# Designs tried in a protein design chat: miniprotein binders against q8lar0. Part 6

Target 1, 344 residues: q8lar0
Amino acid sequence: FNDGLLPNGDFELGPRHSDMKGTQVINITAIPNWELSGFVEYIPSGHKQGDMILVVPKGAFAVRLGNEASIKQKISVKKGSYYSITFSAARTCAQDERLNVSVAPHHAVMPIQTVYSSSGWDLYSWAFKAQSDYADIVIHNPGVEEDPACGPLIDGVAMRALFPPRPTNKNILKNGGFEEGPWVLPNISSGVLIPPNSIDDHSPLPGWMVESLKAVKYIDSDHFSVPQGRRAVELVAGKESAVAQVVRTIPGKTYVLSFSVGDASNACAGSMIVEAFAGKDTIKVPYESKGKGGFKRSSLRFVAVSSRTRVMFYSTFYAMRNDDFSSLCGPVIDDVKLLSARRP

## First folded at step 16 (miniprotein)

Design y7
Fold by ESMFold2, last read:
Structure y7 (fold): chain B 344 residues (1-344), chain A 92 residues (1-92)
Amino acid sequence: as target 1 above (344 residues)
Amino acid sequence: SKVTLRIEFTVPDPETAEKIAEYLKDLIEWLAELLGLEVEIEVEVRGDTVKVTIKIKGDPEEIEYLIKLLLLWLEEMAAKLGAKVEVEVERE
């Protein structure tokens, strides 16, 4: 498997006319490369459905899943390797809609929220470890909504292989620069949501877990300002948007946690505070964001009290973008390093 | 209202041209039925080039929506196939 869109992952190839009843797909193999289950619609961008107009973020077509409907594709993978799936999703109605993404036996249920973008479309990511030489990737609507016209839209299904980095003599944190993470669709400038992880989940951001109520956002330097390298993390929902890693430390030894705090150049202006934690030790880093990029370095010196130290970041306050007054945004963290002091 | 849409699609090879021609005609027929539009479709495939002439009758708003949608799709397919696309709209 090469990194990128799955075969027909953007659904720009659809059913033959003879397999359609209106927008309903009536043959479970009619969408090239996909197997369908349940009520599935092939939706042209701008399609009117009741009082709704269904617009997709790019291209001409997307797929809508009715209650208990699913789409599936079998992809060749390397047993034992890690992969991240990225996909676009939106809800169609004012009620809570969800998607269940799975590669058996692993799965995650992801709520589709409208707080991260004004378009209602966001990129979501999820990771798995391959249990065999193939992966059956299933995206399923577990909902039982009364209105059959309601149900999530899906577009832009992609995958990449993950190569989790190891600690080094320059940084005992894994993936401190966030350079390893989910696939970023090159024509989408929204960033990629990394939803909260459960205890059993593999992270699409290797080394890091989202241990909060809301997602963090993975951003790329082609579409955003990042402090270092090509990738960073935006803390989009105050204390409800947190990223963490547990690191091996030596009790009694002194360490320095250093990191960048910045601005993604996404109109997220305001007086912000990033809180960084190493176990019980903490620092509050104020940052005056103009929404136009920039960053500063900060550090936290601490003495480890345990063989395991939890490093964590969140933003103290919520912020919204000045250009749409509705999308959550926040400060950016990057270039996170942890080293012991007085190295022999 | 009546509009004539002319699409010329040049692809890297003749087998792809035949496949695109068949698919595009079927796609237009489905969209026309969905939108309540009357269409007359003429397809000519010559080597690596597909020419599609579509005479569209019906609601002006639905005609413009169909054109917009086809342009989006053609842009995506041109990028995927390394194709050249020319589109001409003639309002009668």
Scores: ipSAE 0.797, ipTM 0.937, lowest interface PAE 0.8, mean pLDDT 88
Fold by ESMFold2, fold request of step 19:
Structure y7 (fold): chain B 344 residues (1-344), chain A 92 residues (1-92)
Amino acid sequence: as target 1 above (344 residues)
Amino acid sequence: SKVTLRIEFTVPDPETAEKIAEYLKDLIEWLAELLGLEVEIEVEVRGDTVKVTIKIKGDPEEIEYLIKLLLLWLEEMAAKLGAKVEVEVERE
């Protein structure tokens, strides 16, 4: 398996005309590379359904998962290796919608929330550890509505191998630059949501857990301003958007946690505060965002009281983008380092 | 309203040209049915080159939507296949 879109993961190849009734797909193998179940539609971008216009984020077509519908593809993987799945999804119905993403026996239910973009389309990520030489990747709508077509749109299904980084003598935090993370679709500029981790999940952002009620957003330097390297994390929902790592420390030893706080150049303007924690020690870092990029460095000096220290970040306040007045946004963190301080 | 759409698609090999020709004709027929449009489709395959001529009749809004959708799809397929695509639209 090579990193990127799954075979026909963007659904630009669809059913033969003879396998269609309107937009409904009536043959479970009609979409190349995919096996279907339940009520599935093949949707041209801009298709009207009542008052809704069903626009896709990239390309000409997407798949809509109606009542109890699923799409499945079998992919060769390396047993014991870690992978992250990225996909785009949007709600199409007034009812609450969710998706169950699975590679048996592991799964996660992801609510499709409308707070992250005005378009309603967001990229989601989920990670798993391969239990065999293949993975049956399933995206399933567990919902049942009176209108059997009611359900989420799916597009842009991709996967990449994760190589969990280890601490180095230059940084005892794993993945402090956020350079290892979910696949970023090159033609979609929304960033990738990393939903809250359950206690038993593997993280799409190795080393880091999302320990909050809402997602954090993984952003790339091709589409955003990032303080360092090619990747960063945007804290999009105040104290409900938090990222954490537990790191091995030596009790009694002094450490310095250093990090960048910045602006993604995504019209997220306002007076912001990033709160950083190392165990009980904390610092509040104010940042006046103009929505046009930029960053500053800050640090927290502390003495470890335990062999394990929890490092955590969140934003104190909520913000919304000033170009749509509806999408959650926030400050960016990057270039996170933890090193022991030399004693004089 | 009546529009003539001419597509010339050049791909790396003749087998792919034949497959794209069949798929594109079938796709246009499905979309035309979905949109309530009348289409006449002529396909010519010469080696690695496909020429598709589509005469479209019906509601002007649905014709323009079909054309925009096909242009978007052709752009995606050209990128995937390393193909050259030329499109000419003649509105009558």
Scores: ipSAE 0.809, ipTM 0.943, lowest interface PAE 0.7, mean pLDDT 89
Fold by ESMFold2, last read:
Structure y7 (fold): chain B 344 residues (1-344), chain A 92 residues (1-92)
Amino acid sequence: as target 1 above (344 residues)
Amino acid sequence: SKVTLRIEFTVPDPETAEKIAEYLKDLIEWLAELLGLEVEIEVEVRGDTVKVTIKIKGDPEEIEYLIKLLLLWLEEMAAKLGAKVEVEVERE
């Protein structure tokens, strides 16, 4: 297996005409490399369906998953290794469209939300640990509507091997720079949503859990301003957009949590506050965001009260992009370090 | 309204050339049916090289949409196959 789009993951190869009824695919093997079930359509970009125009993010074609529809592909993986799946999705019809992404026995239900972009297309990510040498990757619409074609559009299905970084003597936190994370599709400038995950789930952002009601956004330096390195996290939904990591600490010992707070250069202007936590200890970091990048450093000195300390970040307030007045945005965190505060 | 689209592509081997020619003809026929367009498709395969001539008749907006879509698709296929692609559009 190699990182990137799955075979025919962008759906640029589709069914033969004899396997089509309009845009409906009537043969479960008609889309190369994919096995289908339920009501599936093969959609040309810009296809008109009533008052809707179905534009895809890249390329010429996408797949629409109607009533109880699935697409599946078997991929060779390394047992015991961690992987993230990234895909583009857009809502087309129902107000509460969602997708179930699975590699048995693990799955996640992902609501297709319209608050993160004005285009309606977002990149979603999810992670799993391979339980065998093959993974059956399934994306499924569990919905049932009167119109059997009603359901999300899917495009750009990709996978990446994850290599969780270890703590070092220079940083007790794992993945403090966020450099390990989901695949970012090269020509998609929206960032990658990391939806909420539970303690029993694997994170596409190794070391970090999204312990909130809404996603955080994983951003890259090719399309955004980031404080350090090539990756960062945007806290897009105020207190409902939070990342956390639990680390080993020694009760009674003093530590310093340091981090960058910044601006993604994505028209997210306003007076921001990032709240950082180490257990019950907290600091509020104001940052005047001009939508043009930039960052500052801040830190929180604390004394550990237990052998495990929960480090967490969120933004105090919601913000919206000034260029569309509808997309959620927020401050960026990066370069997160935790070290003991011993004298030299 | 009438438009002639001429596509010439060269791929690494003749078997791929024949497969892509068959696929492209079938794709255009499906899209034409979907869009309510009349198409006449001529295919010439010489070794590694395929020439496809498509005469398109119908609604001007749907013709331009089909051309735009095919150009996007050809760009993707050229990158995937390492193909050399030339496209000419003649509007009448």
Scores: ipSAE 0.803, ipTM 0.939, lowest interface PAE 0.7, mean pLDDT 89
Fold by OpenDDE base, last read:
Structure y7 (fold): chain B 344 residues (1-344), chain A 92 residues (1-92)
Amino acid sequence: as target 1 above (344 residues)
Amino acid sequence: SKVTLRIEFTVPDPETAEKIAEYLKDLIEWLAELLGLEVEIEVEVRGDTVKVTIKIKGDPEEIEYLIKLLLLWLEEMAAKLGAKVEVEVERE
């Protein structure tokens, strides 16, 4: 397997009628290509539960994971290769919902308390290194609520093989243009969240780590304004959305960190400030966003003080879209380059 | 309220046609039960073409919801399978 939706990753093939009790799936193998555990529901888009309408972001159906429920799929991979798993999730009940994603022995806990999009659905990504030629992908709701049906909706489970770029003579940073990253669904316009890395050292955004409490957003040029290429990063949660990379440097040598700052053309209008760090050196780059796209270049000249220098970006302030007054948004960074000042 | 839905689904191969026919019938039955609707379903498979006629009775709002859901599903499946779908809706 390389790229795209997992087999029945969109859950458009559901259980047989005989395996259903209302929306509850009563057979662990009733959903094709998936193995179920716990209280799992097969939810049609627009399903009414109490005063809530459960809308599916794409397609007709999704699954909801109740108390301690999980879905599992075995997929063929290449041992030693890196992969990113991407899925859509929406909170339905509790404010303290979280999801566990695992491919043994790797696992991650993803808090989904923060809603980044007004639709209530966000795309989450997680990366793992394949330890064998097969991987058991598990999405698990570890929560226990009074209502056993309470839990997140899951849809659009996809995977992409990652090819971490190497530093070059043109850029000592890896993946400075962010062109390598998680799978972007063609029909989804929300972007992909890169959550904080708390446990595993693998990032779905190769070369970059999210060293903050909240996620950054991975955006594509089909749906967003991107300064360079086809991908960029949106800093959606102020200082709590920080992306960083450690690079090798020579103490005493002068370097120039250059990058683009802009907006994603997502109605994120207002005064923004990007803070860029190279070790202890920093620059604040103001950007006046009209929410209609655009960017400017900036640079930070510094002298390396160690053999390793940490490059980091975050936004000074929080911002929300002006069209819905709810979706988190922020400045876009792209085309990040680090070069010796002696090099043209 | 009564609505008749006629679906013609053409797939690349006959084996897929049989599977889709069975799945679609079962899906409609489940959804009808879930929504409190009465349905009569006729399914015909000829080679790579599935023809389904659904007569639906019940709450008008629920009927429309069912129709919308089925249309959405059919579109997704058609795209996935490289199939062609034609739908006719007759409302009384």
Scores: ipSAE 0.815, ipTM 0.944, lowest interface PAE 0.6, mean pLDDT 94

Design y7
Fold by OpenDDE base, look of step 18:
Structure y7 (fold): chain B 344 residues (1-344), chain A 92 residues (1-92)
Amino acid sequence: as target 1 above (344 residues)
Amino acid sequence: SKVTLRIEFTVPDPETAEKIAEYLKDLIEWLAELLGLEVEIEVEVRGDTVKVTIKIKGDPEEIEYLIKLLLLWLEEMAAKLGAKVEVEVERE
C-alpha cells in the first residue's frame, strides 16, 4: 500500500441505482471496495435532511453510518509495520456520538462529541501494528438512536505507513520535530486530530502519547505556520490537550529541554501559556499570539532524578479563533530537543 | 424549467470510457429520482470519449443542485482518472 487515500476512500464511487432506496444502501457490497453492515447511507453533498444540510468536506459524496452500522475494507500491508489511518467525520445527531475504529486485534473508541472545527468536520487519526500482510479496516458506529439513520458522516479515509524515528545523539527524544505522523489530506486546512491514547500502545504520532481527555492537532506547513520543518503540534484544548514522552535519563545528570512555542497563523490571537514538564520540573512559557504566525524558543534546565523522565506539554488556557469565534485553537509546539548539558 | 446538460468526458482508454458511461448514466438516474426530477439521458461512447446529453425537467432549485453536484463529481473523477471533462449547460 502506498500512502494516501484508500481505494475509494473518498466514496466518490457509489452504489448502483438498483442498490439504493433513497439514500439508503441496501446491498452490503454496493459501495466499491467497501463491505457494509447495518444502516448505511450514501449521501450527496448538500443533501437536505429536515432543516439540516449535510455538507461533504471534499468531493460530491460521503457515507453516513446509522445505528450499529459499519464499513470495512481489506487492505494489503506489511506484517510488523506500523500504520496510521486518517478519516474525516462529522456529527449529524445532537447526542453523544462515538466511532469505533479497528484493525484486528487492535481497536479504539473515538469520541466525536467535541467539535474542533467550525465546519463540523474533523480529521481523526488512529494507529495500528499490522499483524499480517492484510488488514481489515473497520469504522463502526456503536450508537443506537431513535432515528436509525442518525449517525456520523465519514469521508476521506486514508492511510500512511509510519516510521518511528530513533533517538540520536542530537536528541534523546523521539520525533521531537513531529515530522513523522498521520497522513495529512491535501486541500484540507483543519489539521489532523490525534486522539487520546488511553487504551492502545500505538500512537499515530510516533514517540508521543496524548495523555489527556481531548486531542491535540497535527498541523502542516502548507496550511499553517510551523516553527520548524513541515509539521507541528497545536495544543487546542488547554490542559485537556497534552502530549507526553518518557525518555531514558541518568539520575544526577543535568539536561536541557528546548522547544519552540508559537501560533499556527490560524487567527488564534491572544495571550497563551505553554506549560512544559520534565519530571517534577516545570516551566511556563508565555506567548502573545497575533494569530498570524511566529514563534519563540524556550528551554528548561533540570537534573534527572530517575532513569526515566516524562516530558509533557499542554496549554494553560482554552482559546478560540477570532475569525469564527468557535473553533478551538491554541499554541503550537515544535522542535523539541532534550540533550545533556555540557559540562562547564 | 428545462435544462440541457452536455458532458464530454475523455479518458485514457476505451474500457474506462465504457465503465464511466454506464456509471454516470446510472448515477444521474438515481439522483434524478432522489430529487424528484425528470431526466432523459443519451449516452454515446466513441473510443476513449464519452458524450452524455441530459435533459432535465422539474424544480429549478433542484435542477441547479443536480448540476452543481454533477460538476463537482466530474471534476473529482477527472482528477482521479487523468481525464478531461467539458460541460455545456443550456437553460431554456
Scores: ipSAE 0.830, ipTM 0.949, lowest interface PAE 0.5, mean pLDDT 94
Fold by ESMFold2, fold request of step 19:
Structure y7 (fold): chain B 344 residues (1-344), chain A 92 residues (1-92)
Amino acid sequence: as target 1 above (344 residues)
Amino acid sequence: SKVTLRIEFTVPDPETAEKIAEYLKDLIEWLAELLGLEVEIEVEVRGDTVKVTIKIKGDPEEIEYLIKLLLLWLEEMAAKLGAKVEVEVERE
C-alpha cells in the first residue's frame, strides 16, 4: 500500500449511466473500487437539490451517504502495522449527522460539526491497527431520515501508514514535533481534524491522545505557520480541545518540559493562553497573537511524583478567526520535549 | 442557447483512449439527462488520441454548469493518467 488517496478515493470515476436513477446509484458495485450499501448518491459538484447547492471541495464528484448507507473498500495492509485514514465530509440536511468509520473490530462515530470551518467541509482522521493482511475500510451513515437521501457528503478518502516514533535520549516524549500524523490531502488548506480518542482507540497522532470533547487540528507548513518542522497542532476549542501523552518518569527525579506556543497565520488574533501540564504541575503561557504567525518557547521544570506522568496541553479561552468570526481557531503547539534535568 | 464543446484528450496508450472515450460519452449523456440538456456527441479515437465534439442545446445556465464540471473532471483525469487535454468552447 502506498500512502495517499485510496483507489478511486476522490470518486472521480463513477457509475455507468445505466446504474443511475437521477443521482441515486442503483448497483452496489457501480462506483469503481467501492462496494455500496443503502441509499447512495453520486453527486456532481454544484448540484442543486431542492434549496441546497451541493459543492464538492475538490474535483468534480463526491458521494452522498443517505439512509443507512455505506461505502467499503478492501485494502492490502501489513498485519500489526498502524494506519491513519483521512477523509473529507460535510453535512447536508440534518444538524446531527454523523459517520461511523471502521476497520473491524474497531470503529469511531464522528459527529459532522460546523464549528471548525465556514465552508462546511472538514478533513477527519482516524487510526487503526491492522489485524490481518487486509483491511475492510467502511464509512457508514447510521442515520435514518424521512428523506432517504439525507446524509453526509464524503470525498477524498486517503490512508497513510503510521510509524510511531520511539523516545530518544534527546526527548523522552514520543512524537514531540508532531511530524508523524495523518495524511494531509494536497491542495486542501483546512488542516486535518483529529477527533477525541477513546481509551481503546488508536491515535492518528502517534504518542498523543485527544482527551477532550472536541477535536484538535493537525496543520502543515505548506498552508500554515508552524514553529518547527513541517507539522504542528492547533488547539481550536479552548479547554474542550486537549492533547495528552503519558510518559514514563522516575518518582523524585527532576524534568524539564519545553515547548513552542504560536499562531498558525490563519487570522486567529487575540490574547491567547496555553496551559501545559506535567502531572499536577502547570504553567500558563500567554501569547499575544496577530494571526500572522510567530511563536515563543516556554518550559516547565517539575519533580515527578509517579512512574507515569501525564503531559497535556489546552488553551484556556475560545477564539474564532477574525476573517469569518465563525470558525474555531486557537494557539499552536509544537516542538515538545521532555528531558530529565541534571543536578544544577 | 447552443454551444459546441471540442475536447482533445491524448493518453499514453490506445486501450486507455478507447476506455476514456466510452466513459466520457456515457458521463455526458447522464449529466445532460440530469440537467435537461439536449446533446449530440461525436467521438473519434485515433490511436492514443480522443476527440469529442459535443453540441449542447438548452438553458444557458445549465450549459455553463456542465462545461465547468467537465473541465474540472478533465483536469483530474489528465493528472491521473499523465494525459494532455485541449478544450475549445464555441458559443452560438
Scores: ipSAE 0.803, ipTM 0.941, lowest interface PAE 0.7, mean pLDDT 88
Fold by ESMFold2, look of step 16:
Structure y7 (fold): chain B 344 residues (1-344), chain A 92 residues (1-92)
Amino acid sequence: as target 1 above (344 residues)
Amino acid sequence: SKVTLRIEFTVPDPETAEKIAEYLKDLIEWLAELLGLEVEIEVEVRGDTVKVTIKIKGDPEEIEYLIKLLLLWLEEMAAKLGAKVEVEVERE
């Protein structure tokens, strides 16, 4: 396995005409590299189904997962290694839609929401630890609707090997720069949603848990402004967009948590506040964003009261992009460091 | 409405040219059936170059959609294969 799109992960190679009934795929092996189950359609971008027009964000084709539909691919992996799956998805029906992404025995159910982009398409990420030399990657619509074709569109399925960094003498916080994270599709400028997760060793953002009701967004320097390096995190949904890490500390010892607060250059202008926590200690960091990039540094000095200290970030308030007035956005955090302080 | 679409597609090797030619013809036939269009498809493969001539008859809106879709697909395949593509559209 090499990092990037899965074989035929963008579905630009589809079924032969003889395996199609309209857009419905009637042979479970007809889409190259994929095994199908349930009601599956192969959708040309811009296809009209009644009054709906189904548009694909990149390329000519996507797959639509109707009632109880699945797509599956077996991928060679290294047992014991960590991987992140990225895929693009869009809602097509008026009902609540969700996707179950799995590599047995692990799975996550992801609601397909329309609050993160005006196009309705978002990149989602999920991670797993390989339990064998092969991974059966399944994307499944568990829903059943009266119209059997109703369900999410899927495109751009990719995977990346993760190499979780360890704490160092220069930063006891893991992955403070966010340089290790999900695959970012090169030609899609939306960032990658990291949905809520409660198990950090299966996080697509190693070391960090999304402890919230909504996702955080993983952004890259090719498409956004980031304070340092090539990657950062955008806190897109106020207090419902929180990232956290638990770190070992020594009770009674003084520490300094330092970090950058910035703007992704994505038209998210306004007065913002990032709240940073180290256990019960907190600081509110105001940031006046023009939506055109930039950042400032801040720090929180605290005395640890436990052998484990929870470091957490969120934005106090929701914000929306001023170029569409409908997509959630927020401040960026990056370059997060935690060090013990000398006897000040 | 009647449109003639001429595609010249140069790929890195002749074996890939043969496979893409066969796939592209089948793809166009499926899309034409889906859109209610009449198509006549002529495919010539010479070494690493595929030449496809498509005579399309039917509703003008569906013809334009088919052309846009094929251009998009050709762009993706050109990127994947390191190929060069040239397209000519003749509308009547």
Scores: ipSAE 0.807, ipTM 0.941, lowest interface PAE 0.7, mean pLDDT 89
Fold by ESMFold2, fold request of step 19:
Structure y7 (fold): chain B 344 residues (1-344), chain A 92 residues (1-92)
Amino acid sequence: as target 1 above (344 residues)
Amino acid sequence: SKVTLRIEFTVPDPETAEKIAEYLKDLIEWLAELLGLEVEIEVEVRGDTVKVTIKIKGDPEEIEYLIKLLLLWLEEMAAKLGAKVEVEVERE
């Protein structure tokens, strides 16, 4: 497997005309490289569907998953390796549309929400550990509506092998710079949502779990301001948007947690506050954002009380971007380090 | 309204040229049916080059939508295949 779009992951190759009834795909093998079930449509960008116009994020075509619909592709993988799936999705009609992404026996149900972007399309990510040399990647709409066509649009299905960094003598946190994470589709500048993780899920952000009610956003330096390296995390929904990592510590030993707080240069202006935690110890870090980039460093000194210390970040800042007044946004964290404070 | 669209698509090999020609004709026929447009499609494949002439008749707004959609698709296919694409639009 090579990182990037799955074969025909952007659906630019579609069914033969003879397998179509309007936009409905009537043959379960008609879309190249995909196996279908349930009510599936092949949608040209900008196609009018009733009173809605269905625009896709890039290219000419996308797939709509109606009642109980699935798309499935079998992909060669390396047993024991970790992978992240990224895909673009948009809600089309139902108030509570959702998608179930799975590689058996693991799965995650992801609400498709309209609060993260003004376009209505967001990139979603999920991760799994390969249990064999092949993975059956399934994206499924579990919903049932009176209109059988009602359901999310999907485009841009991609996969990336994950190689989680290990702790070092320079940082006992794993992946503190967030440099390892989900695939960012080229020319899509929305960032990648990392939805809340369930207890049995692997994280598409190795070392970190989203322990909150809403997603965090994984951002890249090609499209956003990033304090260090090529990747960072934006805490887009205040206290409902949090990342955490449990690290090994020695009770009684002093540590310093240091990190950057900034903005993504995405018009998210305001008096931002990031709260950092190391167990029960906390620090509130203000950052006056003009929405045009920049960052500062801060730190939290603490004495470990357990062999396991939970490091966590969230924001008390809850705002929308001032250029569209509808997209949730927040502060960026990056370059997170944890080191022992004592020196011989 | 009546529009003539001429597409020249040069791909790496003749087998790919034949496949693209068949696919593109079928795609245009499906889209024309979906949009309520009348189309006449002439396809010529010479080695690695596909020439498609499409005479489109119907509602002007649907014709322009079809052209825009095909241009998007051709751009994506050209990038994927390392192909050269030239398009000429004659509006009448």
Scores: ipSAE 0.799, ipTM 0.941, lowest interface PAE 0.7, mean pLDDT 87

